# Miniprotein binders against Probable L-asparaginase (ansA), part 25

Target 1, 322 residues: Probable L-asparaginase (ansA), of Deinococcus radiodurans (q9rrx9)
Amino acid sequence: MPASLPRLALIHTGGTIASRPSPDGRGLTPQTPPALPGLEGVQVSEHQPFNLPSPHVTPAHMQQLAHLIEQLAGGHDAVVVTHGTDTLEETAFFLHLCLPAGLPVVLTGSMRHAEEVSWDGPGNLLDAAQVALCPQTAGRGPLVVFGGDIFDARTVTKVHTSAVDAFGGYPGPIGRIDRTAAGPQVHYFARPEPRPTFRPVTLERRVEILYAYAGWQGEGYAGALERADGLVIAALGTGNLPPELLPLIAATDKPVVLATRTHAGPILPVYGYAGGGATLVEAGAIPASFLNAHKARLLLLVLLNLGASREDIRRVFTQGVF
Short names: E, the ipSAE of ESMFold2; O, the ipSAE of OpenDDE; V2, 0.75 times the mean of E and O plus 0.25 times the DockQ between their complexes.

## First folded at step 11 (miniprotein)

Design B8g (from B8 with L7I A15L I18A I22V; at its last look DockQ between E and O 0.84; V2 from the best seeds 0.00; counts 0 for: pae E 2.8 > 1.5, pTM O .689 < .8)
Fold by ESMFold2, look of step 11:
Structure B8g (fold): chain B 322 residues (1-322), chain A 80 residues (1-80)
Amino acid sequence: as target 1 above (322 residues)
Amino acid sequence: SKVTIEIRVDSPEELRKALWEVIFLAYKYGAEVEFYIRNGKVTFTIEVNDPEEAERIAEEIKKLAEELGLKVEVEVREKE
């Protein structure tokens, strides 16, 4: 192979894209990942640090993946990661936090397996590879490509359990890839903001998530607070909680990050009643900005493992230093 | 342009102050920052497109380290 050919690292981690129905009809079993269709003139290396359904992926696996990508950076022009869709957005965000923006890293997966009509694996994989190798992609950090849409790792989320068009988020994709008779066309309409690369040595700190609901009186809060180094609460609307939470948040020295259980939109701490977002932030709660609860958990985990104070954490979240 | 900073830190609290103050300073300039922590030192690399901003960042880091009572080495290089 000529030295001038692009070099792509293809990293498999599991998921439906790497699964087929078992011969005995008992469900999906791991299989060889699909070949990379229609990508000639590219030197592809293949890697499999783990082979897991995405519900089994942990932050330790995400860190392992980040380390592998850094090892591959010197020898490759781009990286594609195949990943199960249930936690794909968490891995993408972890990589966003922990990898420098220089090497293109594109994550994808599939909603259908190889034996389904119109399975989406090969199309998503080819799109991901072509986006990763596109010159405009360099410097944008890790991206998610799904169904032709290109998503920022901070905002992408799975918005449907089973639809082929399962990924979305607020404000939406930052680009698009379309294949034409003249070849792939990649268009971006947003540029990622500069941000630090965080490199925690360990991930031993513990962050738990609590989910708010109508009538919640703080059940589970004391136990979670005792076990964890920090908490995330998926709060109501723009960041409101039942009144019982206000004194609990005021009494703790540990960071409590306020995300929303709403599918889209930032924390807006504007309500002044007991448990309203303004009162919670005044009492020390940290608004999660646009991050959903599980992404806020990953950021908090990383910051705690880097020794950030509660005020450092508040500045990172509120100023968007991620 | 590339700003390389090395700060000697003698305690976990000095490390925390150096780390987060430099991160927030880089953010103020819209600059990407990487860092590594090794045996009583934290090293930063800040990349900026504008050489004049690189010099301003270097000067602000020197002032910041002085205010924190920390020993610092700062180098500004063109990307070559």
Scores: ipSAE 0.474, ipTM 0.831, lowest interface PAE 2.8, mean pLDDT 88
Fold by OpenDDE base, look of step 11:
Structure B8g (fold): chain B 322 residues (1-322), chain A 80 residues (1-80)
Amino acid sequence: as target 1 above (322 residues)
Amino acid sequence: SKVTIEIRVDSPEELRKALWEVIFLAYKYGAEVEFYIRNGKVTFTIEVNDPEEAERIAEEIKKLAEELGLKVEVEVREKE
């Protein structure tokens, strides 16, 4: 029997890759999705569950996207998702948490719109499709492809607001795709780690993020703690806070996760002064390891909606069970 | 091979405890774990390289449950 053509699901969600000047003159807005360029010998199905600027994407939209991908999985060999760049790393990480690792899913977008001279959308979209269909991509979970770089959903972050190479993070890409006359070449520099797949039914639990700064005395903490089921704090350096936060963290039974506002590196509970990471962890704070604050929020949100205790949450974060 | 481990518990608290301990145990063995909760039953789908490994994991789950004082029923099913 002739080998059946590979089947790709292309899911459009909006973003700059679909954006053009608005007819009303108010600026760029998502409109027509990009066409997949030049991919021969592949059966493509197109889907558009929503058309949003990525700042309008919520965890509920991410869950809707996860469900759609699972529905498409039985009829497709790979999935590509086009997304706005501002929250792309959050959507990618949510999908990493909630989808089976065996399903090839690649997220991409663009930093230029279709009417610009150097529109990066078509190149990124082709790269994403070719990565998604590459046999070596299977089992790696959701990935981000941008500028020929392949990123892990756990570590990828948007590092520049306007540059075409807007994605990075520590340690950087785990692979690359390049195109030659002989065709696309995909190389990986890392192997996937085992992980659970979390499937929360609802996302009703609330997690808020607080951002630490010099002279912060805990403003906004009490209100956030009252409203939320858990907190993430983007702390200073390796997870240090002003001394005023120590008694506040000690006084709550709700999970408080310490992330860092620093661009890269882990939380390390080594400092023993009041508000130092060691004192905060002793008081019950949970170190986020290498997860940035917004990814730590998504993990905490998922875990809370699965009925995880504070101790279960601590174990997940500290052992890297995600 | 994919092995499904079904766990039944008598209480919601036991269910919660069993759920997370199984996740952590499976992670320790490098297994991918999918799970769903329905009608007081947790169903795990664990991908293992060897069917004998699935039985070992199931036995460890039972042992862990006993150590934790949990009343659990564990059933192993091979998924084709």
Scores: ipSAE 0.269, ipTM 0.723, lowest interface PAE 1.8, mean pLDDT 89
ESMFold2 (binder alone), look of step 11: mean pLDDT 74; pTM 0.669

Design B8h (from B8 with E6T T45W E47R; at its last look DockQ between E and O 0.89; V2 from the best seeds 0.00; counts 0 for: pae E 3.1 > 1.5)
Fold by ESMFold2, look of step 11:
Structure B8h (fold): chain B 322 residues (1-322), chain A 80 residues (1-80)
Amino acid sequence: as target 1 above (322 residues)
Amino acid sequence: SKVTITLRVDSPEEARKILWEIIFLAYKYGAEVEFYIRNGKVTFWIRVNDPEEAERIAEEIKKLAEELGLKVEVEVREKE
């Protein structure tokens, strides 16, 4: 990709980074895209496929965004995406699944809006742009940059509702950006990994999430199964469920993926009591590896739209082929 | 990746028969894989660092296509 100057595509999608108090007094709404602080010697193009608070973002929006990024790849060296923080990690993971690793794509947002003292938008935006253009970033796939930390799209998650330091996840960031008198310094702690790129044409399959709790007897299971092509259950601990779920899962023909309602850690199907993870896997449930419920839903959605068999789905999740 | 194996399949219907086997074969070798559909044909790219592994992967793909009754085009190219 020869270019005399680096070419950066800046894609705005909304969120707190674009938000101000609304004129009608009803609260904070997305309004104007944030300005990128100056980058010397970089050609910047700006795009806004949608302007939404992140709770309004859907997988269809994520696919629209992936398509735009693919169209821009031939004319750009890197992409930065601004995005609301509530679903940012889902968009990042969708892009990880559906875009090849070659073009740097960095997502960011903010916890404070532009009218707040010390708002974090400009710093996060500049950091994201500098990471995206850093030579060491090439080949890593989509990344999230927030508060100077660089996160892998598979593991990053929002871990606090209101703190400025809102992003984390297991095992944590894979790199860091700091600014010095000599300029930005980007440091990575992990090497890029090979992965498949999935290219579903449509996202019309349906995946529902059920949330486990103490005393759950399977309420909602039959209805969700009727409506959906596959289920994800946010299970207890390492992937355990109340005993009533075991016969329901055993009788289920569609894929059922076990994630955890715990904020960190893998599914480890080691318990042998009725509803213990080992019994659920024996009955046909698929452990989600390290993916949380909403990322597991996105992976299952992509695989179903590619016509994967239940066995193919099981192999992707359990072998970590993503 | 230094070596690219290109697999071309004449239709999406035929590609679906081999898609997951290609993905899992790539995983076995620690290879990167992607595919796209254009003009009714499907192209896979599988990228590895070792040219000898690339030739073995290409041979396994040809064998798998024969077992599935698929007509495919396979090319190995060093991309650097």
Scores: ipSAE 0.399, ipTM 0.788, lowest interface PAE 3.1, mean pLDDT 89
Fold by OpenDDE base, look of step 11:
Structure B8h (fold): chain B 322 residues (1-322), chain A 80 residues (1-80)
Amino acid sequence: as target 1 above (322 residues)
Amino acid sequence: SKVTITLRVDSPEEARKILWEIIFLAYKYGAEVEFYIRNGKVTFWIRVNDPEEAERIAEEIKKLAEELGLKVEVEVREKE
């Protein structure tokens, strides 16, 4: 039987890669999605569930996207998602939590729009498609491709606001794609870790993030705790807070996850002064390990909507069961 | 070849009692675990590379279900 052509689903969600100057003169806005540069021997289907600037993307949109990808999975060999760069790492991480690892899913975007001299969209989109269709990509779950670098959804973060190489994080990319006259070359530096696939039915639970700073005395904590089902705190260094936060964390039965405002590195509950990470964990705070605050928020959100207890949440975060 | 363990639970309420234990059990063995809730039934898929490990996991699941007083259906299938 003639080998069936590979089937790629291309899903457009908006972002800079689709953006142009607005007709009303107010600035750039998502408009026409990018065209995929010619891939010979690939059947492409295109989808556009929404057209949003990435700051307007919510967990509900991420769930809608996850459901669409699952619907397309039976009829496609790979999926590429175009997305705005500001929240791309959050969408990628949510998909990592909620999609099975078997279907190749690659997220990409651009830092330049189509009317700029050096539009990075077509190159990123072609890279994403070629990565997605690469046999070695299978089983790795959702990935981010940008500037030829392939990133893990757990560790990728936007590290620059304007540079074309805007994505990074610790430890960095897990792979690379380069194009040669002979075709694309994909190389991976890591193997996928086993993980669960979480499928929350609803996302009704609320998780808020608080940001720690020098002299913070817990402003905003009480209000956040009242409104939310759980909290994430972007703490200082390895998960330290001002001493005023210790009794506040000790007094609640709601899950409080400690992440770091520091660019890289884990939460390490080693400090024993009031508000030090060890005292906070003793008081019931949950260390986020290497997850940044906004990714820790998404994990906590998913776990709460699955009815996880505080102890289950602690075990997931501390054992890295994601 | 991956071996898939399929666990079926007849109620979401009962499934919630075993959900986390199944997730942690699968993780302990380095297995992938998926679950889906549809029409009041919960199905878990645990994928393992070793058939012997699959049998061990299946036995542990059955024991766990008995301890929790849950009625579960467990099937082990090898996919070529």
Scores: ipSAE 0.626, ipTM 0.863, lowest interface PAE 0.9, mean pLDDT 93
ESMFold2 (binder alone), look of step 11: mean pLDDT 80; pTM 0.748

## First folded at step 12 (miniprotein)

Design B9a (from B8h with V33I T43V; at its last look DockQ between E and O 0.01; V2 from the best seeds 0.00; counts 0 for: pae E 19.8 > 1.5, placed apart)
Fold by OpenDDE base, look of step 12:
Structure B9a (fold): chain B 322 residues (1-322), chain A 80 residues (1-80)
Amino acid sequence: as target 1 above (322 residues)
Amino acid sequence: SKVTITLRVDSPEEARKILWEIIFLAYKYGAEIEFYIRNGKVVFWIRVNDPEEAERIAEEIKKLAEELGLKVEVEVREKE
């Protein structure tokens, strides 16, 4: 029997890759999704669960997307998701937490819209599809493909607001796709780490982020702590805060996760002055390791909705069980 | 060949008592872990490459379940 054609699910969610000037003159808005450049010998199904600018994407939308991908998994060999770039790394990380590693899932988007010179959408979309269908992609979990680079969902971040190579992070891409006369060439520089798949039923728990700055005295902390089930603080350097935050963190039983506002590097609780990382961890704060604040928020959100204790949350973050 | 350990727990409430310990146990061995809630039962799948490790994990799960007073079904299967 002729080998069955590979089956790709293409899921459109909106973003710049689908955006055009609005007929009402209000600016760029998501409209018709992009067409996939022709792949020979591939059966493509298209889906559009929603059409949103990525700033409008919520964890509930990410969960809806995860469920759709799981529904499609039995009938497809790979999945590509088109997404707006502003929160693409958050959606990718959520899918990393909530989907099994077995099904290839690749997220992509564009920095330019379809009417701009040198639109990057078709190239990114073709790269994403070819990566997703590559046998070496299996078992790596959700990935981000942008500008020919393949990124880990844990480490990828948007590093520029307007450049076509808008994605990066530490340590950088884990693979590359290039096109030759012989076809696409995919290379990986790393193997996937073992991880759990978290499956929260609901996302009712609330996690807020606070951002540290010079002279911050804890403004907004009390209100956030009252409303939220947990907090993430984008702290200074290796996880340091002004001294005023130390007693505030010590006084709560809710999980407070220390991330960094610094572009790269881990939380290291080594400083012993008031508000230094060591004093905050002693007071009960949880170090986020290498996760940035918005990814730490998503992990904390998932863990809280699974009924994790503060100690379980601490163990997950500190041991890197994600 | 990947060995899959299937752990079945009769209730979500009972599963919550063992969930995190199973996750940390799987991680300790570098195993992948997934779980589903279906028909009021929770099923865990732990995937390992080494059959001997699979047996060790299965024994530790049984011991942990006994200590917690939980009834669990543990099956170890090699996928060809």
Scores: ipSAE 0.691, ipTM 0.882, lowest interface PAE 0.8, mean pLDDT 93
Fold by ESMFold2, look of step 12:
Structure B9a (fold): chain B 322 residues (1-322), chain A 80 residues (1-80)
Amino acid sequence: as target 1 above (322 residues)
Amino acid sequence: SKVTITLRVDSPEEARKILWEIIFLAYKYGAEIEFYIRNGKVVFWIRVNDPEEAERIAEEIKKLAEELGLKVEVEVREKE
């Protein structure tokens, strides 16, 4: 029995990496999880809390996954999660918010399925396992590994619908894994940084997202605000909205978080015209920092379920305490 | 026909102090609003159909400007 063989928990949740063409010809469906390609000297346990295409994954599933990872922590050195790519970045960010640093957790998936010649599942899965077991990965929180790139959960996003290198984000990957004649090589371009851990008991609060567009006059805002405990608006550019939204935002004490519908960059509340970001923040809107709308929604959801005040929510977002 | 309330504020700095309150008033009454910078002043145009609502809006603006210590020009015109 070799001393100190690493213990890896492999958690399958579904997605294209677990999918095959259905026997009835209706398209891809999740079926059986992929096999981990040969990884010598590692003890692997396998778990499958659910088997879903990622559009079916909810925050409740993400919390279930977080609880399973906490249960497995005492018996394992690292965790790899296979996940469908459409919501993978949301699960990664939820785990980032809700799991303590220390135990490596790496999420991955595939853009191609097992019957395609260019199936990317085995490579992504092996890369994820090797990154998860790398000593320098400890303390970084959950990561996404895809196409050899290593991404921070706060910034990673799917930036292409079909390319095998579909993941990106601003400012980009924080590391890389490559295989050389000397073996796998993992390189990080950034140091780990401290962050809070949030532990909501339930996820019963509601957060809705509204998407701004040219000519939007606030359609859907009143209904969304009535149903929800807080809103995220995917705003224009650096956080600007049509003028009709300004009095609507001013009239509520519920948190309204401004993210941007642009692909990259922070909310910069510098414009002073009616509906400009400065006027919206003055009226009480909360800038989402660098988070996109669906990650801002998850952070707001978690904070609301912890009973955070509006001022605490503002501080977390604006000071980047996540 | 519409009644236009014209509010002139001496500078962008002063306009910023009253900005969202003017917009909120306009939306409270279902009024159309437009504004721009002209000759170093910020000009708001607020349009409603009801002359009595226009006078109420104009009076609320004047009261608010006084409370904020702002020197403003408020004018109400009926368009034919």
Scores: ipSAE 0.000, ipTM 0.098, lowest interface PAE 19.8, mean pLDDT 86
ESMFold2 (binder alone), look of step 12: mean pLDDT 80; pTM 0.765

Design B9b (from B8h with L19A I37L; at its last look DockQ between E and O 0.79; V2 from the best seeds 0.00; counts 0 for: pae E 4.2 > 1.5, pTM E .723 < .8)
Fold by OpenDDE base, look of step 12:
Structure B9b (fold): chain B 322 residues (1-322), chain A 80 residues (1-80)
Amino acid sequence: as target 1 above (322 residues)
Amino acid sequence: SKVTITLRVDSPEEARKIAWEIIFLAYKYGAEVEFYLRNGKVTFWIRVNDPEEAERIAEEIKKLAEELGLKVEVEVREKE
């Protein structure tokens, strides 16, 4: 029997990769999704659950996307998702938390739109498809492919607002795709780690982020704590805050996760002055390890919706059970 | 090896408690774990490479269930 053609699901969600100047002159808006260029010998199905600029994407949309991917899994060998770049790392991380590692899922987008010189969309889209269909990609969970680099959903972050190489993070890409006359070459520098798959039924719990700065005295904390079921604070350096935050964190039973506003590195609760990381953790704050604030928020959101206790949440973050 | 665990619990709270303990246990062994928690029933799929490790995990889960007074059905299947 002729070997059945590989089956790829292409899911479009909007973003710059689908954007063009609006007919009304108001600027760039998502419109017609891009075509997959030059992929031979593959059966492609196309889906468009929504067409949004990535700033309009919510955790509810991410959950809808996760469900769609699970529905498509039985009939496809791989999935590619096109997405706006502004929140792409958040969607990728959410899918990392909520999808099993078995089905290849690759997220991509573009920094340039279709009418710009040297549009990066087609190249990224082809790279994403070839990575997704590569046998070595299986079991690695959701990945981000951008500029030929393959990124882990846990560590990838947008590092530039306008450059075509807009994605990075610490420690960087875990793989690379290059095209030669002989075909695509995919290489990985890391292996996937074991992880749970979290499957919250609802996302009704609320998590807010506060951002620390010099002279911050806890403005906005009381209101956020009143509205939210949990908080993430983008703290200074290794997880330090002004002294005014220490009694505020000590006074709540809600989970307060300490992330860092610093671009790279973990939370390290070593400082013993008032508001230092050690004092905050003693007061009940949860260190986010290496997760940035917006990814820590998504993890906390998922855990709260699964009914995790504050102690369970602490164990997940501190042991890296994600 | 794939370990399928079905837990019947009397309350959703008890179901959540044992579910997290199983997740942490699976992680300790470097196992991949999927689970569903619905209507006081927890179903787990734990993937491990070593069949002997799968049996160890299964026995520890049974012990945890007994300590909590829960009924657990554990099936260990080898990957075909």
Scores: ipSAE 0.543, ipTM 0.831, lowest interface PAE 1.0, mean pLDDT 91
Fold by ESMFold2, look of step 12:
Structure B9b (fold): chain B 322 residues (1-322), chain A 80 residues (1-80)
Amino acid sequence: as target 1 above (322 residues)
Amino acid sequence: SKVTITLRVDSPEEARKIAWEIIFLAYKYGAEVEFYLRNGKVTFWIRVNDPEEAERIAEEIKKLAEELGLKVEVEVREKE
C-alpha cells in the first residue's frame, strides 16, 4: 500500500517543448519529451499516448487523452500534459468539457525549443507540475500554465505567433505562480465554478467553421451546411453578418452558432439591420457567448454527439452551462 | 463533503426526455453534473455541497420524471 507521497502523472503529447531541429534540415520536429526538473518527494509516472505537432492533433486524440487521464485518476493526485501550442487551448477546453473538475490537470508547452538560448520548456513544465500539486488547484478543472500565468481553459488562447508570453485571452489569467525564497507561491484571482461534465461515446458528428469578412455573400455556406451536422460562423464584431446570410440561417434546422472573429468579447445580439446579430438570433442562430469559434466548435461537437436538440444547444451556450 | 444524487434512466431514448432539464436544474443550484451510458441505461451524477439542497433537487427530479411519465431510479448518497 503506497500512500505517503504525492503522485503526479506526466503525459507528453509532442510540440515544440519536445522538438529540436531535424538532422535533415527540414525544420523542427517532435523528438524527445522534456525532462522534468527535480521535484523532491513526488512520485512521477510518465506517459506518451502520442507524439505530434499540435496542428496534427484532432478531437479523437483529445478524447484518447481524456480516457487516459480518467484511467490514471485512481492512482494519481495530479496530471500535467505537455502539448504543442497551436491547438493546446482546444485540447484544454475539450478536457474541461469532458473531465470532472476534481483531479487537477494542467497543460503547458513552450515557444522555444531545447537548443535555443533561454528556452522556456523546463520553466513551464516545473510551473505546471507545482500548480497541479498545489492544494488550491483542486476542483478547478483543466488549466493552462504558461510563463507563470494560470489560465482558465474556457478563455485561454494563443495571442502571439512567436513571443514567449504567447498566451492570453479575455479576461486574462486567473492566477499566477511566482517563486520566493520559501519556494513557489500559487495565487488565484477567481474561485472555481460548478459545471457539467459531458461524456460523448463517439465524436462522429461534424461541425465546420466559416469565417466572415467584408463583402462575404455566403460563399461556402451551402456546401458546409450539407457536409456538417452544425456550423460555427466566426462573425463580425458582436455577432453581425452580411445581409445575404440572414435567409440562409433562417432556412435550416441545423444549429448555427455565432462566434466572433474579434480577438475578445462576447456575442451581443443588439443590431437590427439585415444581418445584424438581433436579426440572426431571431432567425435561429445561437450566440456563442464568450467562446471563440474553435472552442464553440468543440462544444457544439460534444453536444451533437450527446444528441442535444437545437433548443438544448441554445440553452447551453446562452446560459453558459460549460 | 459532497452529497451525490444518482439518477438512472432505463434507456437513452427516455433519458433524452429529461436530460437537459436535469443539467439546467443542477446548474441553477450550482451543482456539478456528469452523465454516461452503461448497459443500455443512462446515469446522471449530481453533486452538491449541501444535503438540504440535495433533497430539494432529488424531489424536483422525481416530480419532473412523473410529469414526463418516466420510470427513473433516484438515490441520494454521501460522496464515495
Scores: ipSAE 0.252, ipTM 0.695, lowest interface PAE 4.2, mean pLDDT 88
ESMFold2 (binder alone), look of step 12: mean pLDDT 79; pTM 0.739

